# Designs tried in a protein design chat: VH-VL binders against Putative uncharacterized protein F40H6.5. Part 31

Target 1, 136 residues: Putative uncharacterized protein F40H6.5, of Caenorhabditis elegans (q09277r678to813)
Amino acid sequence: RMVNFANVMEVGDNITITGHIWQNASESTFNLYVGMDPKYLQSYISIHINMRWATDGIVYNYFWGMWNYQFESYSTRPFSRGLPYVLSVVRGINYYDVYGNGQFIKKFGIIGSVALHQVGAMYGYQQWNIDTVKMN
Short names: E, the ipSAE of ESMFold2; O, the ipSAE of OpenDDE; V2, 0.75 times the mean of E and O plus 0.25 times the DockQ between their complexes.

## First folded at step 24 (VH-VL; framework fv_ucenprubart)

Design wj (from w4 with heavy chain S105A; at its last look DockQ between E and O 0.09; V2 from the best seeds 0.00; counts 0 for: pae O 11.3 > 2, placed apart)
Fold by ESMFold2, look of step 24:
Structure wj (fold): chain C 136 residues (1-136), chain A 126 residues (1-126), chain B 108 residues (1-108)
Amino acid sequence: as target 1 above (136 residues)
Amino acid sequence: QVQLVQSGAEVKKPGASVKVSCKASGYTFTSSYAMAWVRQAPGQGLEWMGLIDPYGGSTWYAQKFQGRVTMTRDTSTSTVYMELSSLRSEDTAVYYCARGPYDSARYEGTNWFDPWGQGTLVTVSS
Amino acid sequence: EIVLTQSPDFQSVTPKEKVTITCQASQSIGSYLLWYQQKPDQSPKLLIKYASQSFSGVPSRFSGSGSGTDFTLTINSLEAEDAATYYCQQYYSTPPLTFGGGTKVEIK
């Protein structure tokens, strides 16, 4: 599900999504995109959050025209296949704080020039439902 | 079939510039792929010069070539260009264009190149 | 910048014999390593990605292995058509993407 924001995401903004993980999920992905009208496959990703259901972890990275795998990082995952979830991402001045089911799970540092990370959209895809999207 | 066809061989004097073209066909030029430039001196290995995203024209250059290389594209002709200035004898090489994935959907299968153009020999001689 | 060191620089090998080519990275690159084949007077052709995953249409005699800093390309039964120079490439850290120096394989 692509959601274009009405305004650029600001420091302190908290995007929260809820939904349900597919019983047989293999991957589930959430991205925050640079730009107010991003082109899904081509636009830069400020934070990439990838649930790899064959393991118990979450992979984090960013996309700036190429994947740069030296910036991969990881957390454990509080979500389970076939269950509801809540994912929150809070924009800090040069980082994102990521929460799963109310639990803090990751601080992801913004890579490169912070001023260029003018986030204007999210996209969640692969094997999960996204039922609600809320930004405070 | 995806093809990359490059402009012909060139002979240049030291201090000149060269502009090599690479025409793409058989796929959507502005979608899912970027174009790299890689050179190979005679009898030597491969050296990555940089990358251009043909959709928006954004470029990334190896530091070694920063300030001497310019990559551009023309979306109406599906063509990318690489211009190298202030040529020296050590710039004598075959210059290749090569297509690589440029989208976020192929996380673990990206930053690799297939296909490559046929190559363009640039000779810099006094 | 990540330096890739290939060994050996050159091999002359009897057909049907096993060929082993190594690539050593100056730092850990996980499995983000590629292998290319370049036949004489041709452009490179992708053989292996992600250290061990064969690219489409690559003969099964080619295989890749390794992770971290040490990687190997194996041709388990050399054919005459395999005479070429082989290059590794890392794609762990960009820019720049970097290549090994090459290993030339000839038929003895």
Scores: ipSAE 0.382, ipTM 0.779, lowest interface PAE 3.0, mean pLDDT 90
Fold by OpenDDE, look of step 24:
Structure wj (fold): chain C 136 residues (1-136), chain A 126 residues (1-126), chain B 108 residues (1-108)
Amino acid sequence: as target 1 above (136 residues)
Amino acid sequence: QVQLVQSGAEVKKPGASVKVSCKASGYTFTSSYAMAWVRQAPGQGLEWMGLIDPYGGSTWYAQKFQGRVTMTRDTSTSTVYMELSSLRSEDTAVYYCARGPYDSARYEGTNWFDPWGQGTLVTVSS
Amino acid sequence: EIVLTQSPDFQSVTPKEKVTITCQASQSIGSYLLWYQQKPDQSPKLLIKYASQSFSGVPSRFSGSGSGTDFTLTINSLEAEDAATYYCQQYYSTPPLTFGGGTKVEIK
C-alpha cells in the first residue's frame, strides 16, 4: 500500500514500519519515493528494498526511478517468514539508515543535492502485511 | 587496461597555484565512475580532498580545502584537473587521483578507489 | 567527521607470522570500511571492502573483520612482499571520506 507521509523526511526523522511476513512469502518489497504525493510507477524511487526469500538476504537499489541491476547491493536479512517485523528508516544529515528488527542493515548515502532526495512517501507490496507506519 | 596518468612533478612558491591533471583511459570516462583526489604529505597518511563527477561536473570538496581547491573535467580528453591555490609549505605532498564507482542516477555512495594514478609530487618552497 | 584510529602505528614482524591491525571508528559505521595497502613509492591499492570482502586479486592471507566501531585487518602468515603501510577508510559518512593514520608493517 502507498503511504504518504505528513511531510518529507527531515534530519532526525524516523519512519517505523511494523507488520508480519507471510509464512510462504516469495518476495517482500517496499519503495521510498521522492517528494510528496508521488504517483505509482511514475515518481522517482529513492530507496528500493527487496526481500527475496529464496536467498538469505535483502537486495537494495538506490535509483531515480530506473532499476539498475549493476548497482544492486545486499545485506543480511534480520527478518523471518511467518513472523512479525519492525523496519525503520532514519534520515541523517546526508543519508538514510535502514534498520531491521533493531539491527542496522544498510545505509543509503545521499550524493548530490539533498533537496532532490526528500522522501515523502512509501509503497509496501507483495507478500507481507504492513500493520503500522509511524513517523517520529 | 584501466589507467590513470597524472601530470609531472611541480615546484611552486608559497602563494602560487598548482593544477594537476589526471587522464583516464580504459573505460568510459563519463559512465559509472567518479574521480577523487587524495594527497599524502611526506611520511604522512592519506587525506581526501574531494570528488568530481565527470558526467555532470558536480564536485564535493573536503571542508579543509573549500575555497582553495577547484576540480574540473574535460570530457573530450577524459581528463580531470585539480587546482589548489594559495599554496603553503604544508601543501607539499604527493597528490593522487583515484577512480571510484559512481552513478549519477544513484545516491548511494560507493566510495572506494580503484585504480589510483601514479601520483604527482607538488613541492611548495620559498 | 568520523575519525578512524589505527593501531599500532608500526609493526616489525618475522615472515610467516600473523599480523593484526586494528581500526576504531569514533562512531558506528556498520560495515562501511575499507582497507588499503601502500607499498613504498607506490600508490595505495584496495584490499578489503565492506569490512570483510576481499577485493579482486587480493591474496587469501588477507582478511578483514569487524562491524560497528571496531575493525581488524589480518595477514595470516606474513610474506616479504607484504611490507607496506596499511590504511583503513570509512565510507559511511561521505563527504568527507576519512582515513586512519596508517600502520606500517616492516619485515624483520
Scores: ipSAE 0.000, ipTM 0.602, lowest interface PAE 11.3, mean pLDDT 87
ESMFold2 (binder alone), look of step 24: mean pLDDT 88; pTM 0.898

Design wk (from w4 with heavy chain N111H; at its last look DockQ between E and O 0.04; V2 from the best seeds 0.00; counts 0 for: pae E 17.2 > 2, placed apart)
Fold by ESMFold2, look of step 24:
Structure wk (fold): chain C 136 residues (1-136), chain A 126 residues (1-126), chain B 108 residues (1-108)
Amino acid sequence: as target 1 above (136 residues)
Amino acid sequence: QVQLVQSGAEVKKPGASVKVSCKASGYTFTSSYAMAWVRQAPGQGLEWMGLIDPYGGSTWYAQKFQGRVTMTRDTSTSTVYMELSSLRSEDTAVYYCARGPYDSSRYEGTHWFDPWGQGTLVTVSS
Amino acid sequence: EIVLTQSPDFQSVTPKEKVTITCQASQSIGSYLLWYQQKPDQSPKLLIKYASQSFSGVPSRFSGSGSGTDFTLTINSLEAEDAATYYCQQYYSTPPLTFGGGTKVEIK
């Protein structure tokens, strides 16, 4: 599910998605994109949040024309296959705070020039349903 | 297309040294990538020897090879070198270079290696 | 130093059957585990990173799983071209790089 924002994401904005993880999920992904028309592996991604359900964590990265393999980072995951979830991402000055099911799970630092991270869209996809999307 | 091309096979006597080259192309040689050297003796597994960052030339050597291995680079030719001294018969192996992402200052860094060079057979025989 | 123990050392498997290869780390390495394939006369080829993430061009029959200390590489339906030696590598603490001892897979 792609959602284009009416305005660029500002400091303090909180995007929250809710839904359900598939019983047989293998992978679920949430990206915040620079600009309005996100395209996988072409548009710049300010934060990439990837859940591999065969593992116990969440992989974080960003995409600025290429993935930065040295920047990849991880957190624990409060979500389970077949259950409802709530994912919130809060924009800070030069970071994102990520919450899963109401608990803080990761502070993800924005790399490079913060001014270039003009986030205008989200895209959530793969083996989860996104039932609601709420900005702030 | 990223390529790593290694120098040809060598035959050496015990006590000699060997210097294997690995020429890189298809990417910025001094960017955020390091070069590893890994060897494989006949019928054996993979054994890491060391790592060099072509930007600045910093090196990390496996303890087993400390004092016998030297890794250098030439940024003008995009080439990394591995020299192993005081050769023994057990140093007979295929020697590989491999490129990997690198950031020694980050506690969450990752170092998977792709691509690998074609390998250089070094035979130590008396 | 982190030690990786692979099992089994060798498997001879009928085509189209499932192959399971395990790698056990001497301490928790999170998901910082790689799987390589090395065919005879070739350099290693990266198959899986982060325990379960396939690299580009890797056939879908290859999958990885596990975290912490116990990891598995699975080939769901073995093909003739999959005859190779498979290595795990950790990169939780690098340098030094450490590899498993390898698992040779042959076609019956």
Scores: ipSAE 0.000, ipTM 0.479, lowest interface PAE 17.2, mean pLDDT 84
Fold by OpenDDE, look of step 24:
Structure wk (fold): chain C 136 residues (1-136), chain A 126 residues (1-126), chain B 108 residues (1-108)
Amino acid sequence: as target 1 above (136 residues)
Amino acid sequence: QVQLVQSGAEVKKPGASVKVSCKASGYTFTSSYAMAWVRQAPGQGLEWMGLIDPYGGSTWYAQKFQGRVTMTRDTSTSTVYMELSSLRSEDTAVYYCARGPYDSSRYEGTHWFDPWGQGTLVTVSS
Amino acid sequence: EIVLTQSPDFQSVTPKEKVTITCQASQSIGSYLLWYQQKPDQSPKLLIKYASQSFSGVPSRFSGSGSGTDFTLTINSLEAEDAATYYCQQYYSTPPLTFGGGTKVEIK
């Protein structure tokens, strides 16, 4: 599910995503895109969040649309298959913080010009559903 | 095998400038490693001064040193430089260069430092 | 900036005793906390990253714990060679990177 934000995330903004993870999920993935009105498979991906349910954690990449396994990072996964989830992304002054079910799980530092790292949309896909997306 | 070799001790007068060099070896200089500068006044703690990336030469300076510090790199000699101007007595310290992982793809600060240079003592006295 | 407060400033410890050093952050930094060891007249050396992950070549007697705002470096059994000043460093905020004030450990 692609969701375009009303505006790019500013300092203090919090994107909250809720839904359910499928009981038989193999992967659940979430992308944050740079800029407004991004196009799937065309626009730069700022933050890639990939839950590989065969593993114990979450795989992250901040690869600007160019996936590279060598640049993966990891965190614990506070989510479970078959259960509801709350995913939050908070825009800091020079970073994005990711929270899962209220737990801090990862920080993405912004390197370089902050203006080039503005996030204006998200895309959730694979074996989970997204019930709500709110920006506060 | 990875080594950072810094230039020798400097003695400067107040108001002068100092340029410390840090020559890197044992790894690809233009690979995913940034270089930070950290100083330590006599008997004091560590103070981060700034960072220079391994690619486009982007720099990040601590606010305390902005306008007074300049970090540069020379790819041909695998050397990073730190120049500090308008020196004052409080600038007397050992200055270290330190290598830090830098992931250009992730744009994430993974700024731990290993290894460190041997340090360069800069003494500022009238 | 994020301020890291270490305690104590100084410890005089008998060999084989347990050493505990704390580092408190002015705000939550998750696990983005490092520990360095600096022996006299030497450059700092990285010991711990991500609050609890030992760096390569670090003796097993060194361990790190904590998350959020409170962190601890533990030396399970102090060796004479462990006499040094230990610093915590956060890399949550980048930049600026900030260090704790240091904890000097001396051997009795």
Scores: ipSAE 0.000, ipTM 0.599, lowest interface PAE 10.6, mean pLDDT 87
ESMFold2 (binder alone), look of step 24: mean pLDDT 88; pTM 0.900

## First folded at step 25 (VH-VL; framework fv_ucenprubart)

Design wl (from wg with light chain P95Y; at its last fold request DockQ between E and O 0.39; V2 from the best seeds 0.39)
Fold by OpenDDE, fold request of step 28:
Structure wl (fold): chain C 136 residues (1-136), chain A 126 residues (1-126), chain B 108 residues (1-108)
Amino acid sequence: as target 1 above (136 residues)
Amino acid sequence: QVQLVQSGAEVKKPGASVKVSCKASGYTFTSSYAMAWVRQAPGQGLEWMGLIDPYGGSTWYAQKFQGRVTMTRDTSTSTVYMELSSLRSEDTAVYYCARGPYDSSRYEGTNWFDPWGQGTLVTVSS
Amino acid sequence: EIVLTQSPDFQSVTPKEKVTITCQASQSIRSYLLWYQQKPDQSPKLLIKYASQSFSGVPSRFSGSGSGTDFTLTINSLEAEDAATYYCQQYYSTYPLTFGGGTKVEIK
């Protein structure tokens, strides 16, 4: 479920993943990592997307060594357990936009150093399948 | 019982470096906990220096100490180290290691600390 | 960084009296505030998390309240063993975790 991109996302780049949410999913998480060839639990995360299926929403944040409650945010969840999904992240000039099943759900602003937002890999884990990963 | 046992007192000259150790026991060292370092100058309050995730080795340092502090861990001995270089007299303090919850699956760290090490006095004097 | 200002700096209190310590944040930290107790020549011990949730093993006479910028630690009936310095700490952001200046409580 770890995918290294060919290059760091540039303005206009779009990463799209498709798959299936498990029928009995309790949690599904998606990370976009800073840099190329990141290491799980070591590398910084520019985009953290956490779905806790006991709730109706999605938790978002960055991760640069510490959880920041100030940067913690939420949205509705356009996905359903047992159903296919499409998740897309688009790199803008000073932001990343996240779309779920064609619906805009979150904007990640470029805050602080741009270096902390150079996304070069993705990792999806927990109770969902990732069938396709496309970057264009 | 969870215990954090730190190395003994240090006396250093200005410009030198000090490396304080913190040995953890009573829990899985690389589980859902991080280790923070907090110092306290004599008669003063508490100052957070940074923390390390023993599992992955990720660190986060307070900006004040960036470039001067290095936190490492040895998983084989369940020990965390804090090295502070270019010591100054104002670095004279008791240095504490303190365990904090960290959920690696969610990348969430709730930065309250329990327990604390017994503290290590570092004296910097000419 | 978020600055926490405690008040008062010092209290001398008779046993069984009520003790009130305040902690004010320079900006809203919601409920992400801790209280620690530090006795002389000892390490700090966690008392309260999330502003009002007592930590394990903490006597019921200790309570925390507040949200946003203003917080209070209360010792309902001071015991002799409660002589200590109390610190608030915020964990709201990834900016340096910061502590209040401390409030020393002595027994009369």
Scores: ipSAE 0.208, ipTM 0.756, lowest interface PAE 2.0, mean pLDDT 92
Fold by ESMFold2, fold request of step 28:
Structure wl (fold): chain C 136 residues (1-136), chain A 126 residues (1-126), chain B 108 residues (1-108)
Amino acid sequence: as target 1 above (136 residues)
Amino acid sequence: QVQLVQSGAEVKKPGASVKVSCKASGYTFTSSYAMAWVRQAPGQGLEWMGLIDPYGGSTWYAQKFQGRVTMTRDTSTSTVYMELSSLRSEDTAVYYCARGPYDSSRYEGTNWFDPWGQGTLVTVSS
Amino acid sequence: EIVLTQSPDFQSVTPKEKVTITCQASQSIRSYLLWYQQKPDQSPKLLIKYASQSFSGVPSRFSGSGSGTDFTLTINSLEAEDAATYYCQQYYSTYPLTFGGGTKVEIK
């Protein structure tokens, strides 16, 4: 599910998504995109949040035309296959605070020049459904 | 069939610039692919110079070439260009363009290259 | 930057015999390693991605293995057309992408 924002995401803005993880999920992904009308395959990703359900955690990175895997980072995951979830991402001055089911799970530092991270959209995809998207 | 056809060999003097072209065919130029430039000095291995996304024109340069290399594209002719300025004798090399996937939907979908162009020999001599 | 060291620099190998080429990274690159073949006076061609995944159209005699810092390309029955220089490339780090120094394989 792609959602284009009415304005650039600002410090303090909070995006919350809810839904259910598929019973046999292998991956579930949430991205925040640079630009107010991004293209799915080509736009830069300010934060990439990837659940690999064969493991116990969440993988974080960013996309700036190339994946740079040396910046991959990790957190524990409060979500389970086949269950409902709540994911929140809060924009800080040069970071994102990530919450899962109300629990703080990761502070992800913005990579590169913060001024270039003009986030204008989100996209959640793969093996979860997204029922609700709420902003601020 | 995907083809990358490069401009012909160049002979340049030190201090000059060279602009090599790479014309793409057999796929959608502005789709999920970017173009890299890689050079190979005589008798040496391969050296990555940078990448251009033909859709938006965004570029990424290896730090070694930052300030001397400029990559551009012309979407109407499906052509990318690499310009290297302030040429020195150590810039004598075969310069290749190479197509790579540019796909943020696949976490392992970037930074490998196929196919490659035929190569353009640039000779820098006094 | 990540240095890739290939061994040996060159091999002269009897046809139909097994060829083994190694690539060692200066730090872990997990499985983000590619193998290319460059025949004399030709451009490189991709053989293997993600350390062990054969690229489309590559003969089954080519295989890749390894992870972390130590990687191997194997040609399990060398053919005459396999005489070439083989390069590894890491794609773990983009600061910058780097290649190994090459391994030249010749027919004995």
Scores: ipSAE 0.582, ipTM 0.839, lowest interface PAE 1.6, mean pLDDT 90
ESMFold2, look of step 25: ipSAE 0.540; ipTM 0.809
ESMFold2 (binder alone), look of step 25: mean pLDDT 90; pTM 0.920
OpenDDE, look of step 25: ipSAE 0.069; ipTM 0.728
ESMFold2, fold request of step 28: ipSAE 0.531, 0.495; ipTM 0.810, 0.814
ESMFold2 (binder alone), fold request of step 28: mean pLDDT 89, 89, 89; pTM 0.913, 0.912, 0.916
OpenDDE, fold request of step 28: ipSAE 0.022, 0.048; ipTM 0.667, 0.741

Design wm (from wg with heavy chain D53N; at its last look DockQ between E and O 0.06; V2 from the best seeds 0.00; counts 0 for: pae O 6.1 > 2, placed apart)
Fold by OpenDDE, look of step 25:
Structure wm (fold): chain C 136 residues (1-136), chain A 126 residues (1-126), chain B 108 residues (1-108)
Amino acid sequence: as target 1 above (136 residues)
Amino acid sequence: QVQLVQSGAEVKKPGASVKVSCKASGYTFTSSYAMAWVRQAPGQGLEWMGLINPYGGSTWYAQKFQGRVTMTRDTSTSTVYMELSSLRSEDTAVYYCARGPYDSSRYEGTNWFDPWGQGTLVTVSS
Amino acid sequence: EIVLTQSPDFQSVTPKEKVTITCQASQSIRSYLLWYQQKPDQSPKLLIKYASQSFSGVPSRFSGSGSGTDFTLTINSLEAEDAATYYCQQYYSTPPLTFGGGTKVEIK
């Protein structure tokens, strides 16, 4: 599900999504896109949040819309298959703070020019439902 | 069967530009595949030039070729183009296009390339 | 960028002999290494991915091993048709993708 924001994220802005993880999920992914009207496979991605349910954690990545294994980082995963979730991403000066079910789980550093990270949309896909999306 | 068919050999003078084409068939051109360009000077190894996403047209160029290379695509003909300007004698090489996966935010969304085009010889000489 | 160094540059081998080609990375690339085969006057063809997984249609005499910084391509019993130049390529840091310098294998 692609969701365009009303404006690009500024320092302090918080994107919160809620929904349910599928009972038989194998993978669930959340991306932040640069720009106000991003197109799938066309626009740059500022952050990847990738949950692989065969593992115990979450994989984060950024490479200007491409996956670069050099820039993988990791955190614990406070989510479970078959259960509801709350995922929040807060824009910092040169980082994103990621929260899961109210718990801080990762500080994700912005790579490259901070000025280019004008995030205006999100895309959640694979085996989870997205019920609500809010920015405040 | 997936095929990449490139344009014919080119002979250019120093300072000129060359535009090589790569026509794709046997798969959905605008699916989750990218097209890379790799060149090989005579008797030398493989050199990565860059890649293009045919779906949106986004590109990434190697720093060595920044400002001198332009990669484009025509979705109506399933063709990718690589234009190299300000040609030098050291640009003499066989230029290849090669199909690879594009990032899908998955752990296997990395770039290996298959198949490759047959190659296009570009000769730069005064 | 990550530099890949292949060794040796050249081998002349008798048919049915074992061929060993090495590829060393300037830093750890985990298992994200490819091997290509390029026969004379032909385009490169993918042989091995993830350092040790054979690509479709690749003869069983070809195998890849290694992780981190040191990798090996092995041809257990060289056939005449295996005369080619072999290249390693990393995709740990992508882009840019980088290739090894190549190893030319000739038949005695």
Scores: ipSAE 0.023, ipTM 0.701, lowest interface PAE 4.9, mean pLDDT 89
Fold by ESMFold2, look of step 25:
Structure wm (fold): chain C 136 residues (1-136), chain A 126 residues (1-126), chain B 108 residues (1-108)
Amino acid sequence: as target 1 above (136 residues)
Amino acid sequence: QVQLVQSGAEVKKPGASVKVSCKASGYTFTSSYAMAWVRQAPGQGLEWMGLINPYGGSTWYAQKFQGRVTMTRDTSTSTVYMELSSLRSEDTAVYYCARGPYDSSRYEGTNWFDPWGQGTLVTVSS
Amino acid sequence: EIVLTQSPDFQSVTPKEKVTITCQASQSIRSYLLWYQQKPDQSPKLLIKYASQSFSGVPSRFSGSGSGTDFTLTINSLEAEDAATYYCQQYYSTPPLTFGGGTKVEIK
């Protein structure tokens, strides 16, 4: 599911998604995209949030034309296959605070020039449903 | 067949510029693929110079070449260009274009290259 | 910038014998390593990605192994057409992408 925002995401803005993880999920991904009308295969990703269901954690990175795996980071994952989830991402000055099922799980520092991270869209895809999307 | 066809060999004097072209065929030029430039000095290994995404024209340069290299594209001819300025004898090399996936939806979808162009020899001599 | 050191620089090998080429990274690159083959007067061709995954159309005699800092390309039974220079490339950290110095393999 892709959602284009009405306005650039500002400090303090909170995007919350809810849905269900597929029983047979192998991978589930949520990205925040730079730009107000991004092409999801092409556009820069300010924060990449990836559940690889063969492991117990969440992988975080960003995309600025190339993946740079040196900047991978990780958190625990409060989500389970076949269960509902709530994922929230809150924009800070130079970071994102990530919450899973109401629990703080990660502070992800914005990589590179913060002023260039003008986020205008989200895309969630792979083996989960996104039932609701809420913006502040 | 995916093909990358480069412009012919060039001989340049120190201080000049060179612009090498790479014409792509056999795939959609502006979708899911970027183009790298890599050079190989005589008897030496490979050196990555940078990358251009033909979709929007965005570029990423190795710091060594920042300020001397410019990569551009012409979507109407499916061609990328690499221009290197202020040439020195150490810039004598074969210059290759190489196609790589550009797909932010796949975490392992960038930074490897196939196919490569045939190469363009640039010789810098006084 | 990550430095890749290949060994040996050069091998002359009898046909049908095993060839082993090593690539050592200056820091861990996990498994984000590629192998390329460059035959005389030709462009490089991709052989192996992710340290051990054969690219499409690559003969089964080519295999890759390793992780972290130490990687190996193996040609189990050398054929005449395999005379080439072999390069490793890391794609763990960019920019820049970096290559090893190459290993030239000739037929005795």
Scores: ipSAE 0.607, ipTM 0.849, lowest interface PAE 1.4, mean pLDDT 91
ESMFold2 (binder alone), look of step 25: mean pLDDT 88; pTM 0.905
ESMFold2, look of step 26: ipSAE 0.553; ipTM 0.821
ESMFold2 (binder alone), look of step 26: mean pLDDT 88; pTM 0.900
OpenDDE, look of step 26: ipSAE 0.021; ipTM 0.658

